# Ledger of designs, part 3: VHH binders against q9lxz3

Target 1, 367 residues: q9lxz3
Amino acid sequence: MVTRRRSKKKKKTKRKKQSSKEKEKYQTFINLPCDLLQLVISRLPLKDNIRASAVCKTWHEACVSLRVIHTSPWLIYFSKTDDSYELYDPSMQKNCNLHFPELSGFRVCYSKDGWLLMYNPNSYQLLFFNPFTRDCVPMPTLWMAYDQRMAFSCAPTSTSCLLFTVTSVTWNYITIKTYFANAKEWKTSVFKNRLQRNFNTFEQIVFSNGVFYCLTNTGCLALFDPSLNYWNVLPGRPPKRPGSNGCFMTEHQGEIFLIYMYRHMNPTVLKLDLTSFEWAERKTLGGLTIYASALSSESRAEQQKQSGIWNCLCLSVFHGFKRTCIYYKVDEESEVCFKWKKQNPYENIWIMPPLNLIDLPLFDHRI

## First folded at step 25 (VHH)

Design r1
Fold by OpenDDE, fold request of step 26:
Structure r1 (fold): chain B 367 residues (1-367), chain A 122 residues (1-122)
Amino acid sequence: as target 1 above (367 residues)
Amino acid sequence: QVQLVETGGGLVQPGGSLRLSCTASGFTFSSYYMNWVRQAPGKGLEWLSGITGEGGKTSYAKSVKGRFTISRDNAKNTLYLQMNSLQPDDTAVYFCARESGTWSDEYSFDYWGQGTQVTVSS
């Protein structure tokens, strides 16, 4: 009777020792130094970052913190032939294909705060679209010319969201239309035309501190203050830039930048002096990274000079049948890295991803 | 009619120098970005240098940087390319080319001259 009891105790001790060693192995991965954990997480694709965030509280915090830090804009590419869209994350160098049949026939007009302004030239429908949540916010119809530019002030989820466009420029008058979020109708304002006779089109529109700034193709800058219902053409003009094949205008924390692009030269950067309303040439982007697209450009302040993206323009490029982007350093010592080509303005646009990436359709395995 | 006429080409020994000129007519010269390009035998067109309309900014290809200098005299409607330290590989027809000022143009250059031959040989 005594011999049977000894064998059962040995099996229990071996199982407990194996379970403790397995638990110890699992504990070793959870207790990574914070710096190392951050380093690892920083290298994870978004999908894996999300997965990693589910491991433990410490990992979750690290994952979320790094998601916030790496909130670079994303590129959306619009297919010309179908209702397919491609999202590109430059930080992770990852692409995701999306399908939005609800946007069939629509073209992009503007992007801000994670929202797209979309327009259907056939139906004259305008809507705000969030590609991450697929939310749509409709608005009253408006006929728009192909080269007509529009901008909005903030996310349409805000009651302060204001849409702005110039609908008509005649010899004598400029007609501006504005739309407040959830309004029933467009507001129309008419002003005396003070633009130069060689005016053709508005090329860039940005919103800053309650004011819309509009750049003409001739380099004239105008402003519209919706609160005052005030329109003015500013006296300051950037110097003529013969040979420029495009420009981008962007706003960053109240500062307005104008970037002229060239095929064979480094970009010229101008900063608007808000006191004199004169453009001053800048040698650098002041530590900014500008994500530039024809209709809308995003700016980010980089904290680390060593990141390699400090003082850079980020531009969409097509390479080897892959849509990607290139960082172009803007400094006095920089050599021309590539020949920038103007693209169809409606083919791509920068968009800010949401802070909470959980709701990204990109992760819906069902698509 | 827009016309560009290149001159100054010729035969030069390795290490030598040449100055090319391009005389422009038929357009407002100072309003255009101008370029020098070259085509060597059996090779494609190579961009060398560019200069803004006012002459305030210049750009160079890596292949000629430090050796070639682009300049312009808008009063004379003339574009220049000073070429120093010439090498046999610089043998080509050199063209003055006007950059298209329109955004819609797929082509970098809308007008160029007939070119001037530069031959670098010992």
Scores: ipSAE 0.014, ipTM 0.309, lowest interface PAE 8.7, mean pLDDT 83
Fold by OpenDDE, look of step 25:
Formats: structure tokens, sequence, C-alpha cells
Structure r1 (fold): chain B 367 residues (1-367), chain A 122 residues (1-122)
């Protein structure tokens, strides 16, 4: 009885070691910490920022958040030869070229709240222009002299927007013209001339708390209150500016500053005492940065000490063939202003960019 | 006619002092930024110091800072340069110069004096 031992062939199931393909975690930039992502995106030009915003929700949020950060004024350069404009962002140190054929023959008169006041000396046309949106708001025509200064109180989108200019200064009388937004005509007011009889021209005009402050070339300060239809020359002693290379006046939160530039020394900053109507020299701007141009100046209280642009005067300069900006520290020994040259007042102006740079039509979203 | 006349130059020993004067005429002196410049033998013009019209602010070149003092007396139409601690390298003709104050001129002096010789030698 031969007991056939059935040899159970143990089928060794070769467990195929599935080689765990190490999913090379392509560290996709998608998983970057928000701070690092923002840092990277902050270095992108706006065009690339927009592109980056299409990548994912996280990138979108980061990109949008960075688009709001432009708190500093931009410098616009006006070409003499064509209808081209160069925008310079000092914070990013970037330039952008813009073309506005609709502004052919126009010169800039003033800038405030992101708007330009433009004037055509051939047609006598005046208009508000937003270079960021290309919006245009026309107004009644006005003949203006080449050296005539004009200012407005706020953006023309406000019904409270008021334009102001002095059209004539004679021995006996000053003629003022004002234009309210949506008015049909200019209002004309005539006042007795109380200025010193030395052929005063107005060089700087600023609006503050319902009043236009007008600085003459001799340093006299006059005020016009539109609400009261009142004109007066302030009794204060004009600042001593003989030998100054440039003069800028700016307003910030009800305070009025006057800056004198000298060739071989730091700028002099004066603050107006609204009680005594006297100018007092300031050694510091208290964190204020002033972006100065011949026609208008912008001021910003920058909280972020980080940009190094704190308590500074910012001016346009021409370096070689490139327009740039220089910063003068008011409270420190800055480089002697040897590099700053007085410029044609109509060649450049500071402008406030919109809070949302996405609204810049200049970035052809079509590409 | 605008005129500037420098005086006070001369021979001085190293470490010595001189006071230069510039008398202005033919214009409103107090309305102009005034400067001292010098020219050493074989060298170009060197700006030394400037002062605002009313004398409220002054500026100096690094080469003379702490040693030279610019001042003015507008009642006398006179510009001054007090020079202390003079060195042989300060040997030059010293000029009083008026700035033009025009838009186009970076370093344009529209009027200068004839200059006064300063020689620093042992």
Amino acid sequence: as target 1 above (367 residues)
Amino acid sequence: QVQLVETGGGLVQPGGSLRLSCTASGFTFSSYYMNWVRQAPGKGLEWLSGITGEGGKTSYAKSVKGRFTISRDNAKNTLYLQMNSLQPDDTAVYFCARESGTWSDEYSFDYWGQGTQVTVSS
C-alpha cells in the first residue's frame, strides 16, 4: 500500500515589489508659503502679476494683494516730440511708456488725486484726464498765459471739484477765475491788488481745507476762499529764498510746506503756521515724503520705514538718457544737490496711481 | 554795471589765516547766491563755498570744510571768506562769483571778480 505523498508544490507567489516610484513631489510653486509667494510676486511686473494671478486661487489672492500696495506717486514724463508719456514708479524703479494721441497738443497744468489737468494752447481747451483709465472730462475753454498756474481742489468725479486760476495781475486789481464741476461757465472775481508792486507771478498753488494758497515768485503767500469769495495776502514775511534753484509747495492733511532747493546744500523745508502765517524751518518732515514737481507736488506719510523712502524729498532727474528720481533726506546730510537741475515745468509731474493697478488700461490684457 | 572786487589776498605761512573780502556793486547784493571759487596754478576752477542771499545758509567743499568760513554783510555789499589753517595746497587765485539763478545754468556764474592771489609758503 504505497502511500503516494502528494508533494504540495508551494506556488511561491512572487509578490512583484511594486517599485514605489518615488513620486518626485515636483515641489510645485503652488505650495509656497504665502509670504514667500508674495515676495516672489512682488518682484514681478504688473503684466506678469496678472498672468500669475491666473495660476490658482492662492496665487490670485497673493497677486491682488500686492497690486494694492502702490502707495507712492508716479512720475509722468511728457515727450516734446510725440504723444508719448513715460511713467516711472519710484517704488519699483520701473518705467512704462504710454501713448495718448487724444492729448496731442496738450500740456499739463496740474495733478491731483490721480487726475491731470491738461491744456491745449492752440484751441484753449481744458480737460481733466486720468492716464490710468483714459477718462476725459472736458470743461469750458480758457485762454491761459504760458506761465499761468492753475489748480483744482479734488478729483473731477466729485461734485465739489473746483478749478482755480489767476488770469490777470495789474497794478490795481487781481482777476481770479473759478470753475465748478459741471458748471457751464467760468466764474470771474476781481479783487484789489495788495501784493507788492514788483511784478508778482504765481508759481505755486495748493488747495487745503477749502482754500487755495498761492505763492508768488517773491515768496508772498495769498489765499482765496471760494466759499466766501474772499482774497487776501497773508501778512507773514515771505521766506528768504534769494539764490534758490527751485521752489515747491505742497499740502498734507491741512499742513502746508514750502521747499527751497539750493545748488550746494540740502533743501530747506518750511512749514506754514496757520495761526501766525509765518514760515518756520523744519529739520524733519516727520515721516512725510514729498514728491515735488514744478506744477504740483504730492505728499505721503509712509509708515513703512522699509523702503528707505522716509522723510525725503523726491525729485525727478535725468541720468544720461534715462529719467529717474533722486531722494534727499531732510534730516541727514544728503549729497549736495549738484545733480538736480531745474526742469521745464511742463516736462514732468507727479501723479497718484490708482489703488488697484489692474485698472490700468495700459496693460493690454490681450496678450 | 555789475562789479565784484576781491581783496585780502597775500603771502601767509602754513597754518596761518587770511580773510578775503569781495565788494559787490551794480546789483541788489542780497538777492543773489554768492560763491568763492579758486584756481590753483595748472589746475581747473574749484568751488569752495556758497552762501544764500540773506546769509541764512552756507555750504562748503570738502577740501575747505572746517577751515574756511563764508559770510556776508548785505549792508556793506560785501562777501567774506575767513581762511584758517592754510596749507601750501591752498595757494591759488581766489574769486568771488555770483550765481545767475537762471533755470538753465547748473554752475553758471554770471559775474566774477578779477581775483586775489593767496600764497601759502614757508
Scores: ipSAE 0.026, ipTM 0.464, lowest interface PAE 4.3, mean pLDDT 83
Fold by ESMFold2, fold request of step 26:
Structure r1 (fold): chain B 367 residues (1-367), chain A 122 residues (1-122)
Amino acid sequence: as target 1 above (367 residues)
Amino acid sequence: QVQLVETGGGLVQPGGSLRLSCTASGFTFSSYYMNWVRQAPGKGLEWLSGITGEGGKTSYAKSVKGRFTISRDNAKNTLYLQMNSLQPDDTAVYFCARESGTWSDEYSFDYWGQGTQVTVSS
């Protein structure tokens, strides 16, 4: 193992003063009225907030009381050659390579709320995995076809967590399986097949406002409401066909977005109108940052303008026939390749770290 | 059935210009992304350019960007390729291709024209 060197704590440098009473001026600055100190501190990024907290007791109290730990999604990649995975934070350029042999043979089905739903096709085992805490939550077994998608509504630590999958689509029916926490077995429901096309795989699933939205290979959108045990195909027309480069569907605060690319064209962002079920193109993100990956239906919008990665699409896709992870600033019609390079961008998944990331043990010691 | 017919090929001198047309029938033209692809003698297929159904967004291979312009007239069901600053290496059969209607991540074209020959020679 390579030994890790720790950096010494750094303190914020104060502006030099000219007067022969420079010590008195520094004492006055340190003793600023609380409201002025709070205004200054509220503008600091986390790094500078931590450094400022070492100035004196008054600054420490103000910095801690106003401290905001900004988290952005990380990328996770599971190695194909051993039992390791790698976490990467693009905003801090920090990575960690970790080993977890218990996940041998598992693949990722879905990512949401910092959790991965994992499936072993040989044993039919399902489990939730949190790569930051390393917690595993086993679920009842279920056989899944290769092209079958599964999703969940919220973190498995919630008693309201619900798993959802479409197990069969035939000429006459669609079979849905759901699982609520603490149930004995999967619940099976059968519905009339109302899909208008012969292409019957579901490529993307998002959970929003109590229901699952399911996108088919042909661009049709279907809805499953678990509270009503209700399934139907939404009446809106599919968007114009996206081409060959890939697509994503994601949800943010009740709004549903579809993102696609065509070769070297700029990514197209569509927003679903929940009244008409028409897709409308967006020319701006309005300060939101969307993180999307092919195997998950989760995005997190960062609203803070001064966080560095802001107001863009962060995608893990094939872009222009090249394997890359990119971010794209819709307002500027420009792209920047991430410094994260892995062999297959569809194997990179965005995942949200917990809000208490600084206290997590996986960054203080490695196995 | 779906039909794509290319026209406008021919012989041009290096540095010259040529405009290709592709007339579409048998499908709702404006609903599909359309592409130009070429095949030089003895070589594989090379994607050149693509355009969205409404014509608002275009994409180009690096080898032709700045020299070729794709456009479409949905009222006439016609796709165009304006080719400027032609070089001998642009000699090929040029095909009009319809983008697949699938939302998969696969690169695919489901219907092709018969092609039109473009020859750039002194």
Scores: ipSAE 0.005, ipTM 0.299, lowest interface PAE 10.0, mean pLDDT 73

Design r1
Fold by OpenDDE, fold request of step 26:
Structure r1 (fold): chain B 367 residues (1-367), chain A 122 residues (1-122)
Amino acid sequence: as target 1 above (367 residues)
Amino acid sequence: QVQLVETGGGLVQPGGSLRLSCTASGFTFSSYYMNWVRQAPGKGLEWLSGITGEGGKTSYAKSVKGRFTISRDNAKNTLYLQMNSLQPDDTAVYFCARESGTWSDEYSFDYWGQGTQVTVSS
């Protein structure tokens, strides 16, 4: 009877010692310096980031802090010569080459909510394209001029999605076309032309709180309310922009910003007063990072001042043969920036990635 | 062929100094506006400083103003970045970048070096 008791005690002690050694081995990973941990986590795919967040509280905090960074817009570069495109994630500094034969002959018109508006000047076809899922949503054909701007209100997956463009400006009349999601045809509205005599083209269009804001190349602001079928040109004088070589207009949580770029001076930041409809100059971007492209711009509120991405303008640049982006601060202490260069408006555009990038077939983890 | 080669990176303690160099070849160096940019781990590219072709005008990002100094020696086809009072947050790969054209050109950056690693650690 005595012999059976000894064997059970030895097995329990070996399991406890193994569990303590395994716990000690796991303890070594918990004690990674914060900087090293962040470095490691920053290189993890989202899937692995999520897994890593389950390791311990410290890892969880680090992982979550870095996930927030992954909500930056992506840059798409459109090749002029083939159906190849380059997608760049500035947060991860990753590039991927994509092929979209379905977009052959198409040019980009606008980007919002993770969708591209694409136009074929030969067939007059318009479609929404999601570069992450490759989903296409066609719409009725429309002839568009080369410099004609178009915008949409939200993702085409929403029934509230609305397309907007000005198709004609004559001495007496402005013609607006709108397309509602799942409509069979474009709606045409005609208004009296109240634009300034020096009107040339609409340069920037932004949708905010049910209204399309249209900026002319002369700085005049016009408003279109689709719900009211109302068009108005604001009488306010555009801010003086001597020497400006371009501008970006963006919307963020109902606020509208206009950034004028210069060759020999710092950018001028204007914020629209929605009560008076006047532009007020700002010294900073109000804590925003603006991802600027000629046709559309994305904005992000940066939560971490420590990231250095605070009050920044992000612009597309070339790094060798690859598209990348560069950040520079827009604040009172910034010196003159000579880095702004005019680009082909159809060459690149910022786009919001989906929240769950893990499920995207495009990122073959093997690359 | 246009080439940019960055050197001078390394490990330095907080508060220390480094001087980076960028040697240019394959183009008329003095005709181009040159820049320093950096990329920290997990971060995008950050513009730091720029200098005109003749070296008459300089600009700086707020993050490095008062600490970093850009200069160039056109006779040596070399761009410099003097970095003082370095901090851990300055840890990054540093690149010199050429603008696509002369001062009058409206093109973006077209050439970059391979970069040099700067690590600031105690």
Scores: ipSAE 0.011, ipTM 0.263, lowest interface PAE 9.3, mean pLDDT 82
Fold by ESMFold2, look of step 25:
Structure r1 (fold): chain B 367 residues (1-367), chain A 122 residues (1-122)
Amino acid sequence: as target 1 above (367 residues)
Amino acid sequence: QVQLVETGGGLVQPGGSLRLSCTASGFTFSSYYMNWVRQAPGKGLEWLSGITGEGGKTSYAKSVKGRFTISRDNAKNTLYLQMNSLQPDDTAVYFCARESGTWSDEYSFDYWGQGTQVTVSS
């Protein structure tokens, strides 16, 4: 009678052999290596995590440790061979591979608030994608040049979400397109070109305190205030350093930082003074950790953690011929290679995960 | 216009030493990071070492750290690789490579020399 409860439908029907196999299965399950145990537990919903914590002391400790809330950004990379993407948590050194063929042909334009802005250059389709929930929010089509950047102000679930791009720069004019949530069409605004040269591209765009800050390919900083429909070029320029390769810009609580990258050696961090618009070098991050990639950056004020990722720069760069992400301490030189299989470091992007990871659909059991 | 020319390769016994040179022309040598890369027969490229434009910082692949030393002489526009304790698996063509880089530049090696053969055998 009890055969219907807790019994598996196995067609192996020898009573003695069946009892021996059940004991072996139970013992094998308890004695899993630590890495496999943590993987299994990380896939459980909260109610099953609680029940699993009663199995033994080892399981109890593993289950409780995984209930803590993680705030560190993850890396994402979209595979171009099998319509999948990879998510990597460098703080726990764990990864996950997910399949989503609907995004084939799209590239990332910008990342903020756990969302990616995605663009298909063949169809001019534009959409928001959340890689953790797999939610998509389509946007009106827009033609974009290959090197054109687009940014947004906040998550597309907010009625305040605003998309912003500079569509052209001529000798006399700069043309800006914006899209406010649920509008019928893109709004076009034209302003006098106040840049010293005819700039065709912007390298970095961040949104801070209601305005977009735009860094040009020549180091000029401009701003666009959408509430005032106002465009201006700011006077500050970062100093050029010999041997610089690329730069990254980020925002944290109204403060704007610029990072010059020297091939994983001696990066320089600058902070913008919002009253004088001059850049000042920083020797320390004051407990701030900056995660930067070409199309996005994230920052967190973090306490020391066992992961070792605290008060440092986490950058997506090449290290020799290997594609990798590395850590730098601002006041010392140190590097950690993640050995992450990446095809293009400019397409490996930092993104914030939600607070409670264990119940997310990103855990695909077909892996 | 940009030219990189490697010299100093040759045949050496296991445990021996060689010093490779790379003479640069057609660009401001001191403004660029420089690298050494090798390719063993039938294998892909392997980055070995890099050096900053002023020569203040160096980096090495783990396979050669402690045995190879990169240096540069900016007055002579010359990059060097001192190779000690050579073993048969160091047999390869060795290339001098210029690292690209400033604002919006690509992050790859943009100019290469023709390579010099190093053979380590009895």
Scores: ipSAE 0.000, ipTM 0.207, lowest interface PAE 10.4, mean pLDDT 72
Fold by ESMFold2, fold request of step 26:
Structure r1 (fold): chain B 367 residues (1-367), chain A 122 residues (1-122)
Amino acid sequence: as target 1 above (367 residues)
Amino acid sequence: QVQLVETGGGLVQPGGSLRLSCTASGFTFSSYYMNWVRQAPGKGLEWLSGITGEGGKTSYAKSVKGRFTISRDNAKNTLYLQMNSLQPDDTAVYFCARESGTWSDEYSFDYWGQGTQVTVSS
């Protein structure tokens, strides 16, 4: 029979006969210099960081500051067969298996701000799902092709949330559909096709500074500005070595990064110059960690951590009977034994957990 | 107009060395990955080596790894291939190729030079 752990919050005991040495030791822990407090807190798992933040005002401020810096994205895996889901935190190397029956028949489209956008290809239903709170926000139905991508601008709890997809690319036109929060139906816009007259699909979409950036399978970058209802194909083309077998795109603080993968050489990282629309190769990520997945990617500015997960490219892999991540240090050759392989885009995605994870139902071990 | 001009080919004895140059004009050289490709008499094209726009990463085909070295000088708009330990089967026309912006094709090159002949014979 399974039994649950019961935790008790530590309580300052009323001391009837305490010595001065006991009082001095207690004062030492509470009045630690900031540098020592930060060191102690930096060693705590997120669960213990949250608990430590209840000690006093000084500890709360230090815990929250380090929590924000050290919180990293989680990888969520979607089962093909039984609506089971696996959350993986690579910073702590921990798994959690969950069941979300409300997502039966759905596939993932995009992840941003702690929310998943999910699509049911049989019923044409769209919904936002927060796997940490289990909140669900239905969206109007829309038919989508298998290789069609959809993205959103921000959390569906915001009145500014906008969904975006390209529904058709023909010889003469490009058709997009958008949905702005609380509208009754999808808005359709048609633009002249400025792509080369060949078959192109959009495989990467990011939202940055009010604009959707869309990358085609041929490396062409397009821009949609919803506030102006404006579409254009940007002039810059990323240089690419022969043999590329995939790419990822992400945004960080207004900067757009493109990573392309090769079967026989290390990944290459490019940064878009938003003035010239030229791509510049980066020899380092400059402290940025990119958590790459096929439909959307996450990025975080990381301080160097004892775990070594900083300034690198994080990819999902399957090794034997477990799933894990590999880490590329972009400024040096990869030394990992695993060969990256382009995966089914609907099998996993990165998602950012909320800062107060321990108080969520998924991690409540009381009872 | 994009132009690539290879120089430095010639006759070399087995075991010898040559350095090829490719002078680029008509485009922003440092923005493009560059490659060397060769074609032996009566055979198809063989990719040899590639280099990123700022020269930070290089890659080589197995047939030339350890013997050939690719480099670039972006101030002079020039791509180089240092070829050491040359053997008769390295006899070919050597082309400088600009990597295309397409993501769909392996060995996707949009502009080529006219080539320079390298002949390795005793």
Scores: ipSAE 0.000, ipTM 0.172, lowest interface PAE 15.4, mean pLDDT 73

